# Ledger of designs, part 149: miniprotein binders against q9bqp7

Target 1, 240 residues: q9bqp7
Amino acid sequence: VPQNWFPIFNPERSDKPNASDPSVPLKIPLQRNVIPSVTRVLQQTMTKQQVFLLERWKQRMILELGEDGFKEYTSNVFLQGKRFHEALESILSPQETLKERDENLLKSGYIESVQHILKDVSGVRALESAVQHETLNYIGLLDCVAEYQGKLCVIDWKTSEKPKPFIQSTFDNPLQVVAYMGAMNHDTNYSFQVQCGLIVVAYKDGSPAHPHFMDAELCSQYWTKWLLRLEEYTEKKKNQ
Short names: E, the ipSAE of ESMFold2; O, the ipSAE of OpenDDE; V2, 0.75 times the mean of E and O plus 0.25 times the DockQ between their complexes.

## First folded at step 15 (miniprotein)

Design Lg1 (at its last look DockQ between E and O 0.94; V2 from the best seeds 0.00; counts 0 for: pae E 2.3 > 1.5)
Fold by OpenDDE base, look of step 15:
Structure Lg1 (fold): chain B 240 residues (1-240), chain A 82 residues (1-82)
Amino acid sequence: as target 1 above (240 residues)
Amino acid sequence: SKIWVYVTIEAPSPEELYEIVKRIMRLAWEHGGEVIYVEIEGNEALILLELPTEELAEKFAEEVRRLLEELGLRVEVTVERE
């Protein structure tokens, strides 16, 4: 049990959109302060087993591609991921705010992969928006807050070259999602709360993306794990 | 102490692999375990699990071996003590 327990959901907030749902998705800029990001917390609190698995993967890739080839591969993966997020932001943004759609950004296997998911996405409330949990002292940049199949979710978009048919294949992504949820639900910049998460794994070859829906119960389970990771991070920083 | 179990599986097809992975995941839950990570590549899967006791980990490992041997599948199960 976390020593510093804090609820993921805010009882003072309603799930109902206030009638003045802004027609434009929120985009709060990330302020890089002394406050750790969700990503930083997760990276610095990986288990020995997780580190081992990542190192094993890395060594295998270096054996296949060479060291320089692996660096190039990693750079390309990062770039493809960035372009994918930019394309999604463009797709999910209201038409009136669309700068010149770079049509080239929309021509990717990853965009093709998520088309069936995008059909079920509506009511976009935030895109590439910063969240801060003031009490727990962490920040993050969430990809999207929208309705998926009629349920308001924090949506996290991921790219993969390998199939991820199980939520457990997404590593710490469920923790990231619930961390964003908990922060958003207690961030004064947001007037609403979310009770669900969604991880979407898009594939480079355009094969159908895997949606990993997280209901309120599953979110609560991962939230407990997130709190433990955050405590571990905090303790490690006190000892440095 | 947490007990870590690694299960490596090879199946004839991705579809069959997914069904076997699901079955192993269910078996882990029946033994009070948690699935931590699943890696899938082609017809191979690696499953990392956490079990609450060594006894449960060994029982789980034996049951997985038996299940996969009965199916004629290649399996490697490693139990790590923490």
Scores: ipSAE 0.778, ipTM 0.920, lowest interface PAE 0.5, mean pLDDT 91
Fold by ESMFold2, look of step 15:
Structure Lg1 (fold): chain B 240 residues (1-240), chain A 82 residues (1-82)
Amino acid sequence: as target 1 above (240 residues)
Amino acid sequence: SKIWVYVTIEAPSPEELYEIVKRIMRLAWEHGGEVIYVEIEGNEALILLELPTEELAEKFAEEVRRLLEELGLRVEVTVERE
């Protein structure tokens, strides 16, 4: 239904990783440019229903915590997310010594929550790495590219204080993942491509994280929705 | 135009809640619908769905209410035309 449909895969690129690749994961720096980020596209194209659900959640939190309490809560959640991503990048880096790590960074419920997932993760090929879709003109910063249970995935890490047992509980995150997949597959900085996605929701209390695996068919469904969101964003941009 | 359905349910345990949510997802699929969003808070869930017609949405809503009534559980279902 998008007017400018484009495939998520690059037919001119192999889907097999090169066995001779360096052991150090890729970390492509972000470039400043005029093209939009995945996150900006998604935030600017939310439906009325999505906005309503988010506002309802915000109002409930403000009622419970007070306005100042909610601001503090939001700031702490943001910090916890940053620390979690930093910890995972440290853990997944193959050439980092333990003496260079912040021990308090590794002592969190979120890290305990993902331990069973990390046992199934191997072959890390990128960490906190920029992607750019050269044809569709959008950018992003993906968290991780690695094998999960033998499948090469773009992996996105999330922290949550509330259960997210269904992929539908992760809001627009599946769109974010497929957008990163499409960008990576058409980015000249990468010599390989991915067919699958994974969203991992970690919990503050250390409860087992929920993995949400996205096979090629599910990725294709969300890719179509991403293309619609990108089209909607582009149309809004013309009217500003 | 899209037909939106909001379902709010409560269950005695997370395991029962998740099973009921899955049953509602199957009912939605059987009526040609799509599950858009699921929010879990304690033992309560909010489900946002898109249904293809108002007739199917109302039939789906009736079946969800019947399912939860048979289980003795609280449910609220709202059908909204966009």
Scores: ipSAE 0.432, ipTM 0.821, lowest interface PAE 2.3, mean pLDDT 86
ESMFold2 (binder alone), look of step 15: mean pLDDT 85; pTM 0.827

Design Lg10 (at its last look DockQ between E and O 0.02; V2 from the best seeds 0.00; counts 0 for: pae E 9.9 > 1.5, placed apart)
Fold by ESMFold2, look of step 15:
Structure Lg10 (fold): chain B 240 residues (1-240), chain A 82 residues (1-82)
Amino acid sequence: as target 1 above (240 residues)
Amino acid sequence: SKIWVYVTIEAPSPEELYEIVKRIMRLAWEHGGEVIYVEIDGNEALILLTLPTEELAEKFAEEVRRLLEELGLRVEVTVERE
């Protein structure tokens, strides 16, 4: 249990999001500073068990794809992820000023994969937006804040060439989501709060994406785990 | 046994992040390494990889630090010693 527990919800902020239907999604620019990122905290606090499971994931990937196929997959992950996020931001933006989209960007298996999820997404409040937790001193860049099936969520988009639900549960994706939620809820650039999370894994072949919904109770459980990782990071920094 | 190396990169833009990630992946392959996983979050990336020996892993880590320090960019490279 964290030594210094801190709530994920901000009691000074209203319990309802800003209810403007024609809202333009927020896009707060990320600023470089000395405050650690969510990704850095999680990387530096990985357990030896997590490292072992990552190695097992590699072994399965090589067995399935071959060494050359695995190298191709890994070398393209950044490109595919970047293009996927760009396409999603374009699709989810209500702006007409970004007139001509790159048609190749929108025609991919990953975009086909998420179509059934996008039908349930509405009320987009933020896209590719920086968050900072002023009290706990960490920063991040969240993918999306929108309603999913009527619940306002921080939504994180992931790509995979093949369905790998196990790998998503092993590599701290839920901690990343709740860390972004806590930061947003305590960031003065935002006037609203979020209690739910969603992780969406999209597939290259267009297979239906797998959503992982996180209700408030589950988010609270992962928030506690995030606070432990942040404490661990801080203690390691003191002993550098 | 393989040596795990973790690289965290912060870049000024997504375009620069892409170029830096590509250079780091190339450096890993040049040192006989394998890139296991790349996670991207805005202008930040986490690269998980393995190197064949501790000597190659430390050499790779040194080269990555030199590269990003020359560019004036923040990087953290962790070599897991078991």
Scores: ipSAE 0.006, ipTM 0.357, lowest interface PAE 9.9, mean pLDDT 78
Fold by OpenDDE base, look of step 15:
Structure Lg10 (fold): chain B 240 residues (1-240), chain A 82 residues (1-82)
Amino acid sequence: as target 1 above (240 residues)
Amino acid sequence: SKIWVYVTIEAPSPEELYEIVKRIMRLAWEHGGEVIYVEIDGNEALILLTLPTEELAEKFAEEVRRLLEELGLRVEVTVERE
């Protein structure tokens, strides 16, 4: 049990959209400060086994591509991911705010991959928006808050060249999602709360993306794990 | 302390692989375990999981080996001993 337990859900907030919710998705800028990001917390609190698996993958890729080839590959993966997020933001943004859609951004296998998921996405409330948990002292940038199949979710979009049919194939992504949920639910910049998460894994070849829906119960389970990771991070930083 | 277990599987097809992975994941849960990570690459899968005790880890490993042997599938189970 975490020593510093904090609820993921805020009992003072309604799940119902306030009638005053702006028609435009929120986009709160991320302020880089001394507060750790969710990503930083997760990266610095990986288990030895997780580190081993990542290193094994890296060594295999270097063996196949060479060191320079691997650097190029990682750079390309990062760029493709960025472009995918930009394309999704453009797609999910209201038409009135659409700057000239770079049509080239929309012509990707990843965008094709998520088309069936996008059909079930509605009621977009936030896009590329910063969240801060003031009490637990962490920040993050969430991809999307929207309704998926009628349920309000924090949606996290991921790209992969390998199939990820199980939520466990997404590594620490479930922890990331619940961290964003918990932060958003207690961030004063947001008037509403979320009870569900969604991880969408898009594929480069355009094959159907895998949606990993996280209900309130599953979110609560991962939230406990997130709190433990955050405590571990905090303890490690005190010892540095 | 949690006991870490690695399960590597090879199946004839991705579809069969997914079903076997699901079965192993269920078996882990039945033994009070937690699945931490699942990597899938073609017809191969790696499952990283934890079990509460060494005894449970060994029982799990034996059961997985038996199950996959009965199916004629390649399996490697590694239990990390502290």
Scores: ipSAE 0.811, ipTM 0.932, lowest interface PAE 0.5, mean pLDDT 91
ESMFold2 (binder alone), look of step 15: mean pLDDT 84; pTM 0.820

Design Lg11 (at its last look DockQ between E and O 0.06; V2 from the best seeds 0.00; counts 0 for: pae E 10.1 > 1.5, placed apart)
Fold by OpenDDE base, look of step 15:
Structure Lg11 (fold): chain B 240 residues (1-240), chain A 82 residues (1-82)
Amino acid sequence: as target 1 above (240 residues)
Amino acid sequence: SKIWVYVTIEAPSPEELYEIIKRIMRLAWEHGGEVIYVEIEGNEALILLTLPTEELAEKFAEEVRRLLEELGLRVEVTVERE
């Protein structure tokens, strides 16, 4: 059990949007302060086994591509991911705020992959928006808050070249999602709360993306794990 | 302390692989374990999981080996000992 227990859900907030559906999704800028990001917390609190698996993958890729080839590959993967997020932000943004849609951004296998998921996405409330948990002292940048199949979710979009049909194939992504949920639910910049998460794994070849829906119960389970990771991070930083 | 277990499997098809993974995940749960990570590449998968005790880890490993041997599938199970 975490020593510093904090609820993921805020009992003072309603799930119901106040009747003014904001016509425009929230986009709160990320302020880089002394406060750790969710990503930083997760990266610095990986288990030895997780580190081993990542290192094994890296070594294998270096053997296949060479060191320079691997650097190029990593850079390309990062760029493709960024472009994918930019394309999704453009798609999910209200038409009036659409700068000239770079049609080229929309012509990707990843965008094709998520088309069936996008059909079930509505009521976009936030896009690329910063969240801060003031009490637990962490920040993050969430991809999207929207309704998926009628349920308000924090949605996290991921790209993969390998199949990820199980939520466990998404590594620490479930922890990231619930961390964003917990932060948003207690961030004063948001008037609403979320009870569900969604991880969408898009594929480069345009094959149907895998949605990993996280209900309130599953979110609560991962929230406990997130709190433990955050405590570990905090302890590690006190000892540095 | 949690006991870490690695399961590597190979199946004739991705569909069969996914069903076997699900079965292994259920077995892990039945033994009080937790699946931490599942990597899939082609017809191969690596499952990283934890079990509460070494005894449970060994029982789990034996059951997984038996299950996959009965199916004629390749399996490697590694239990990390403290």
Scores: ipSAE 0.822, ipTM 0.935, lowest interface PAE 0.5, mean pLDDT 92
Fold by ESMFold2, look of step 15:
Formats: C-alpha cells, sequence, structure tokens
Structure Lg11 (fold): chain B 240 residues (1-240), chain A 82 residues (1-82)
C-alpha cells in the first residue's frame, strides 16, 4: 500500500548473535541530524482522532486545575517519565554499582510497577541507543533491546497515571516500536536483528505494569502502518 | 476499514447522562457500530465508536444530533475518515 515499501526484517542478519557480539549493552549516541526522528514523524502525522482526544483532555484538565495548575501537572508528569527511564537504564546496566545510583530514582511507584516484568527480562543488548534507517531516512532513540521470556525484543517503557484519565495516544506505541526495530535491523552499528516487540505500561501507584507483546507477524502488520505515516510525513513536508 | 466517530455530551445530571449514553450505544449497535471507549467525568461523557461504512456513520451522527436536540442538550459528533 505504501508507495515506498521496504522490508522490516533483514535477511542478511541473524536474530541469534554470534560469539563476537558485545557482552555489554550498546549505547549508540544520538547525533544532530537533518532527517526526522520517529517521534517527530508520529507527532506531525497524528490523526484528527488523536488530536481531538488530546485537546479534549487538555481542556478538561485546565477546567479542573486551572492553566497554571495544568502546566505544573504536565511538567511533573514529564519529569517523572524522564526519571523513570533514567532509573530503568541504571537498573538494566550491568556496569553500574549501587554507589553510583541515585537511590531516590529507585523508589518510584513506576519502578515498583515494572518489577514483575524486569524479572522476565534478560540478555540486555542495547539501552537508550540511537538507530538510523539509512534507506528510509529516519532516526530514533530506542529504550531497550533485551530478551523477554526468552524472546529478543525492542522494549518500550511507558508511564500512565491513575485514576485520572491521561489520554496519551496508545495507537502510536506499536508504530514507535516497529520503526525502531526496522531502523535497527538496517543500521550498520548493529550486527544482529530483532523480530519481536514489547510495550510495557507502568503505573504511578505501583500497580502491576501491563506488558503488550508483539510477535513478528504483528510487527509486520504495524510496519506497513508505520511506512504510511512516514510517507504522509514526507508529503506534508513538501507542502511546508 | 472502520469509520471513527466521537460523541461528546453533557447532561443536566449523572442519572440523565447514563440514560443518554445507553440510548447512544443502542443507536450505534443498530447501525452496526462498535463502542470502543466511554469516559465519564461528572455530567459529561466522551464516547468513541467505530461504524462499518461512511453512510452508516453519517446516519448515526445525524440521529444522535436529533436525539439530543429533542432533549434540549448540547452534543458534538465528529465523523473521522481514515
Amino acid sequence: as target 1 above (240 residues)
Amino acid sequence: SKIWVYVTIEAPSPEELYEIIKRIMRLAWEHGGEVIYVEIEGNEALILLTLPTEELAEKFAEEVRRLLEELGLRVEVTVERE
């Protein structure tokens, strides 16, 4: 359906790394680039449905909290998300010791929420690592590549608050995962590929996180949708 | 392909809101639709639905608008094509 189709998996790569693969997680630095990021593409191609839900939620929150209260709320949510990702990177990095970690980061409700998921995560291959798709011309910063219950996954960590509804579009989460996967599978900085995805939604109150596993078939289905969003982005930028 | 429809309503009381939501859900089912999500905040509700065709979605939207007009209530119905 996309006019510029490209495969998500790379037949020239193994999904079983050889003995020369790095024993510590990869962390490829994100560089300034003129090509768009996955996040930028998704933000610039939001559906009217996504925009409507977000704007309706914003107006309801402003009604409840006031404009200044809403700004404080969103700033705190952003900071908590950043601290959550920092804590997860620290926990999953085998080279860091307890003395090198901020213990307050580890006491988050979000971290409590994901503990049962982390027990099933092993073989961490990448953390907070840049990916680039040279052919399709997009970049990203993936959260984690690791085995989940024995299957190598691109893992994306998301936060959610309860009981107030926070409508952050979940329709794009699978697209983000497959976009990172496709880029990594065709990025010369990586010697292996990944065919599965995992989205983990963590909760502020420490309630058990919800994992959403994506097998190779599901990833291929979402890959087609990602390609359409990338094509839409490219056409939108020609008109700007 | 599915047609996405958003319904935003406000009722004079939570009891009336509940009854209106039930009527809208019945109208959706009568047009072959699926209710995806219902969010209630006080006397307001957001209903997210899909319908099988553009024709059915527009007919549903018209009937919802007529229903709330006869009740003297404000409604916003948006039909989105993907």
Scores: ipSAE 0.006, ipTM 0.219, lowest interface PAE 10.1, mean pLDDT 79
ESMFold2 (binder alone), look of step 15: mean pLDDT 85; pTM 0.826

Design Lg12 (at its last fold request DockQ between E and O 0.95; V2 from the best seeds 0.79)
Fold by ESMFold2, fold request of step 16:
Structure Lg12 (fold): chain B 240 residues (1-240), chain A 82 residues (1-82)
Amino acid sequence: as target 1 above (240 residues)
Amino acid sequence: SKIWVYVTITAPSPEELYEIVKRIMRLAWEHGGEVIYVEIEGNEALILLTLPTEELAEKFAEEVRRLLEELGLRVTVTVERE
């Protein structure tokens, strides 16, 4: 139970599109860097059990690949994720054509993996766009805001080497989604709000991606957990 | 006050594994617990969860062991104290 509860939704905003809303997706650049990011908050408030599992995974990988092999593996995974996000931004942007895109970028198994999800995505409102919660004092960079099966969502795209058929397999991603949602709903750069979230996990071999839809009730539950993590982070910084 | 529990299971196929994971997650909820993380690798799963008391954690662990023994499958349930 957070000491300083704050609503995830803004009662002053409509959750429906306005006729004056821009047709080109928003892409707000990150500006402030002294306000903690969502990912920094989450990284610095991990439980001992979560840290143990991540460290054990790292040690197993180093045992199998060697330290240099692990560094190369990690770098390649990061690059593949970056390329995936770039490809999705290009695909979802109305300002690009196929001839203007790198053909190799579009041929990845990850892109094949998400095709069935993309068919249900429309009305893209933001891509790779900064959000700031000035009241709660955090910032983030969301991947996408668009309709999924008719519901406006904050959408987070992930690549994975392992199956993630359950939302519990996505670690802190639900907290990222609701943190971005809460920030966007209270950010003056945005004239609309969202009440749903979606985490899409794509696979290298092209296997169908797993969508994890988060309705408003589930988002509210994770929002409470996000507020606790943010509160814990703030208390740690005050004691330093 | 929170009791951490690790469940490791192996199933004959990914489809059977996912169903067993769902059953274990339901059992956790029924004991007042919360599933924190589920890792899937091949036909193995690791489930990290919390229970509100040692009594509920031990009852949960017994139920999970009984479920997997009935299915003839391997399971490890570790209840972490503190």
Scores: ipSAE 0.651, ipTM 0.881, lowest interface PAE 1.2, mean pLDDT 87
Fold by OpenDDE base, look of step 15:
Structure Lg12 (fold): chain B 240 residues (1-240), chain A 82 residues (1-82)
Amino acid sequence: as target 1 above (240 residues)
Amino acid sequence: SKIWVYVTITAPSPEELYEIVKRIMRLAWEHGGEVIYVEIEGNEALILLTLPTEELAEKFAEEVRRLLEELGLRVTVTVERE
């Protein structure tokens, strides 16, 4: 049990979206400060086994591509991910902002992959928006808050060249999602609460993306794990 | 302390692989375990999971080996011992 337990859900906030659907999704800028990001916390608190698996993957890739080839590959993966997020932000943004759509961004296998998921996405509340948990002292940049199949979710978009048919194939992504949920639910910049998460894994070849829906119960389970990771991070930083 | 277990599987097809992975994941849960990570590439999978005791880890390992042997599938189960 976490020593510093904090609820993922805010009892003071209504689960009902305020009747005023904001005409424009929230986009709160990320402030650079000394507060750790969700990503940093997760990266610094991986288990030995997780580190081993990542290192094994890296060594296999270097063996196949060479060191320079691996660097190029990593750079390309990063760029493709960035372009995918930019394309999604453009797609999910209100139509009035669509006049400046770079059509080239929309021509990707990843965008093709998520088309069937996008059909079930509506009521976009936030895009590329910063969240801060003041009490637990972490920040993050969430991809999207929207309704998926009628349920308000924090949506995290991921790219992969390998199939990820199970939520467990998404590594620490479930922890990232619930961290964003918990922060948003207690961030004063947001007037609403989310109870669900969604991880969408898009594929480069345009094959149908895998949606990993996280209900309130599953979110609560991962939230406990997130709190433990955050405590571990905090302890490690005190000892440095 | 949690006991870490690695399971590697090779199946004839991705579809068969997914079903076997699901079955192993269920088996881990039945033994009080937690699946931490699943990597899938082609017809191969790696499952990283934890079990609460060495005894449960060994029972799980034997059951997985038996199950996959009966199916004629290639499997490796590695229990990390402290």
Scores: ipSAE 0.821, ipTM 0.935, lowest interface PAE 0.5, mean pLDDT 92
ESMFold2, look of step 15: ipSAE 0.633; ipTM 0.875
ESMFold2 (binder alone), look of step 15: mean pLDDT 84; pTM 0.810
ESMFold2, fold request of step 16: ipSAE 0.651, 0.637; ipTM 0.882, 0.874
ESMFold2 (binder alone), fold request of step 16: mean pLDDT 84, 84, 84; pTM 0.817, 0.814, 0.813
OpenDDE base, fold request of step 16: ipSAE 0.806, 0.806, 0.803; ipTM 0.928, 0.928, 0.927

Design Lg13 (at its last look DockQ between E and O 0.02; V2 from the best seeds 0.00; counts 0 for: pae E 2.3 > 1.5, placed apart)
Fold by OpenDDE base, look of step 15:
Structure Lg13 (fold): chain B 240 residues (1-240), chain A 82 residues (1-82)
Amino acid sequence: as target 1 above (240 residues)
Amino acid sequence: SKIYVYVTIEAPSPEELYEIVKRIMRLAWEHGGEVIYVEIEGNEALILLTLPTEELAEKFAEEVRRLLEELGLRVEVTVERE
């Protein structure tokens, strides 16, 4: 049990969206400060086994592509991911936002891959919005808060060249999602609560994306794991 | 201390691979284990899981080996002790 236990769900918040569906999704800017990001916490608290697996992958890729080729590959993957998120933000944003949809952003295999998921996405409440957990002292930038198949979710969009048909194939992504949920549920900038998470893995070749739905129970399980990672991070920082 | 188990599998097709992975994941759960990570590439999978005891890890490993041998599939099971 985490020493610093904190609930993922806020009992003071209603699960029912207040009837004022904001006509525009929230986009709270991320303030860079001394507060660690969810991503930073996860990166610095990987297990030896996780590090081993990543290093094994890296060495295999370097063997195949060379060191310079691997750097280029990593840069391209990052760029493709960024473009994908930008495209999704454009798609999920209300039509009235005059930002000229760069039609070129919409022409990707990743966008094709998620089309069947987007059909089940509605009621977008936040896009690329910062969350802060004041008590647990971490921040994050969530991709999306929307209804998926009628359930309000924190949605995290991922790109992959490899199939990820299982949630366990998504590494620490479930921890990221619940970290955002817990932060949002206790962030004063948000008037509503989320009880579900969704990881969507989009594929470059346009093959159907894999949705990994996380119900309240599964979210609670991963939340405990997140708290342990956060404690480990905090301890490591005290010793530096 | 958690016992870590690595399972590497090769199957004739991705579809068969996914079914075998699911079966191994269920088996891990039945032994009181937790699946930490699953990597899939082509017809190969790597499963990282934990079991609460060495005894359970060895029983699990034996059962996985037997299951996959019966199916004619290639399997490697490595038990790591912390």
Scores: ipSAE 0.770, ipTM 0.918, lowest interface PAE 0.5, mean pLDDT 91
Fold by ESMFold2, look of step 15:
Structure Lg13 (fold): chain B 240 residues (1-240), chain A 82 residues (1-82)
Amino acid sequence: as target 1 above (240 residues)
Amino acid sequence: SKIYVYVTIEAPSPEELYEIVKRIMRLAWEHGGEVIYVEIEGNEALILLTLPTEELAEKFAEEVRRLLEELGLRVEVTVERE
């Protein structure tokens, strides 16, 4: 149980945005500072079991692709993730980039993969926007805040070159989503809150993306796990 | 028996991050290391590796820190024994 428990939701905020929302999604700039990012915390607090699973995943990938194939996969995933996020930001805010839309960004299996999900997304409130938890002292850059099937969510987009999720990265994805959610709900740059999360895993071959919806109860459970990881990170840095 | 090294870095752009990751991976291989996993999240990256000995791991870690300090980039390198 965390020593410095803090609620994920803010009782002073509505989970229903005002009726007169801005026509342009929020994009709060990320500022470099001394406090840790969600990504840094998670990357520096992996368990030995998580590392063991990653070693096994690597062995499987090498058996399937060969040594050179695995190195190429690693290099390619860097570029595909970047292009995918750029394309999604363009699609979700066409008025901001309508005249300068890059058609090459829109030509990918990953974009095809998410089309059925995008049909259920509306009311975009934030894109590529910084969040800061002022009390717990961590920052992040969330992908999207929008309604999914009528529920306002923090939405995180992931790519996978195989037809199934990149499982090791997926294991920490719920913690990433709830960490962003908790930060946004207590960030003075935002006037509303969210109680749900969505992780969308897109596939290179265009196969239908896999949505992972997280209701408020599930978010609360993962929030506790996130607090433990943040606490663990803090303790490690006190010894350095 | 295994020495794990966690390299976390931040770069101003994804292109610069990709270049730095490639350089660090090559440096690891030159020290007899093996790359287990690479993760990119925005402008941040994790490189998880093993090296044959604690001595080589500490030498590698020192060289990575010097490289990124020369470039003015934030890095954190952690060495752990199994």
Scores: ipSAE 0.403, ipTM 0.763, lowest interface PAE 2.3, mean pLDDT 81
ESMFold2 (binder alone), look of step 15: mean pLDDT 85; pTM 0.830

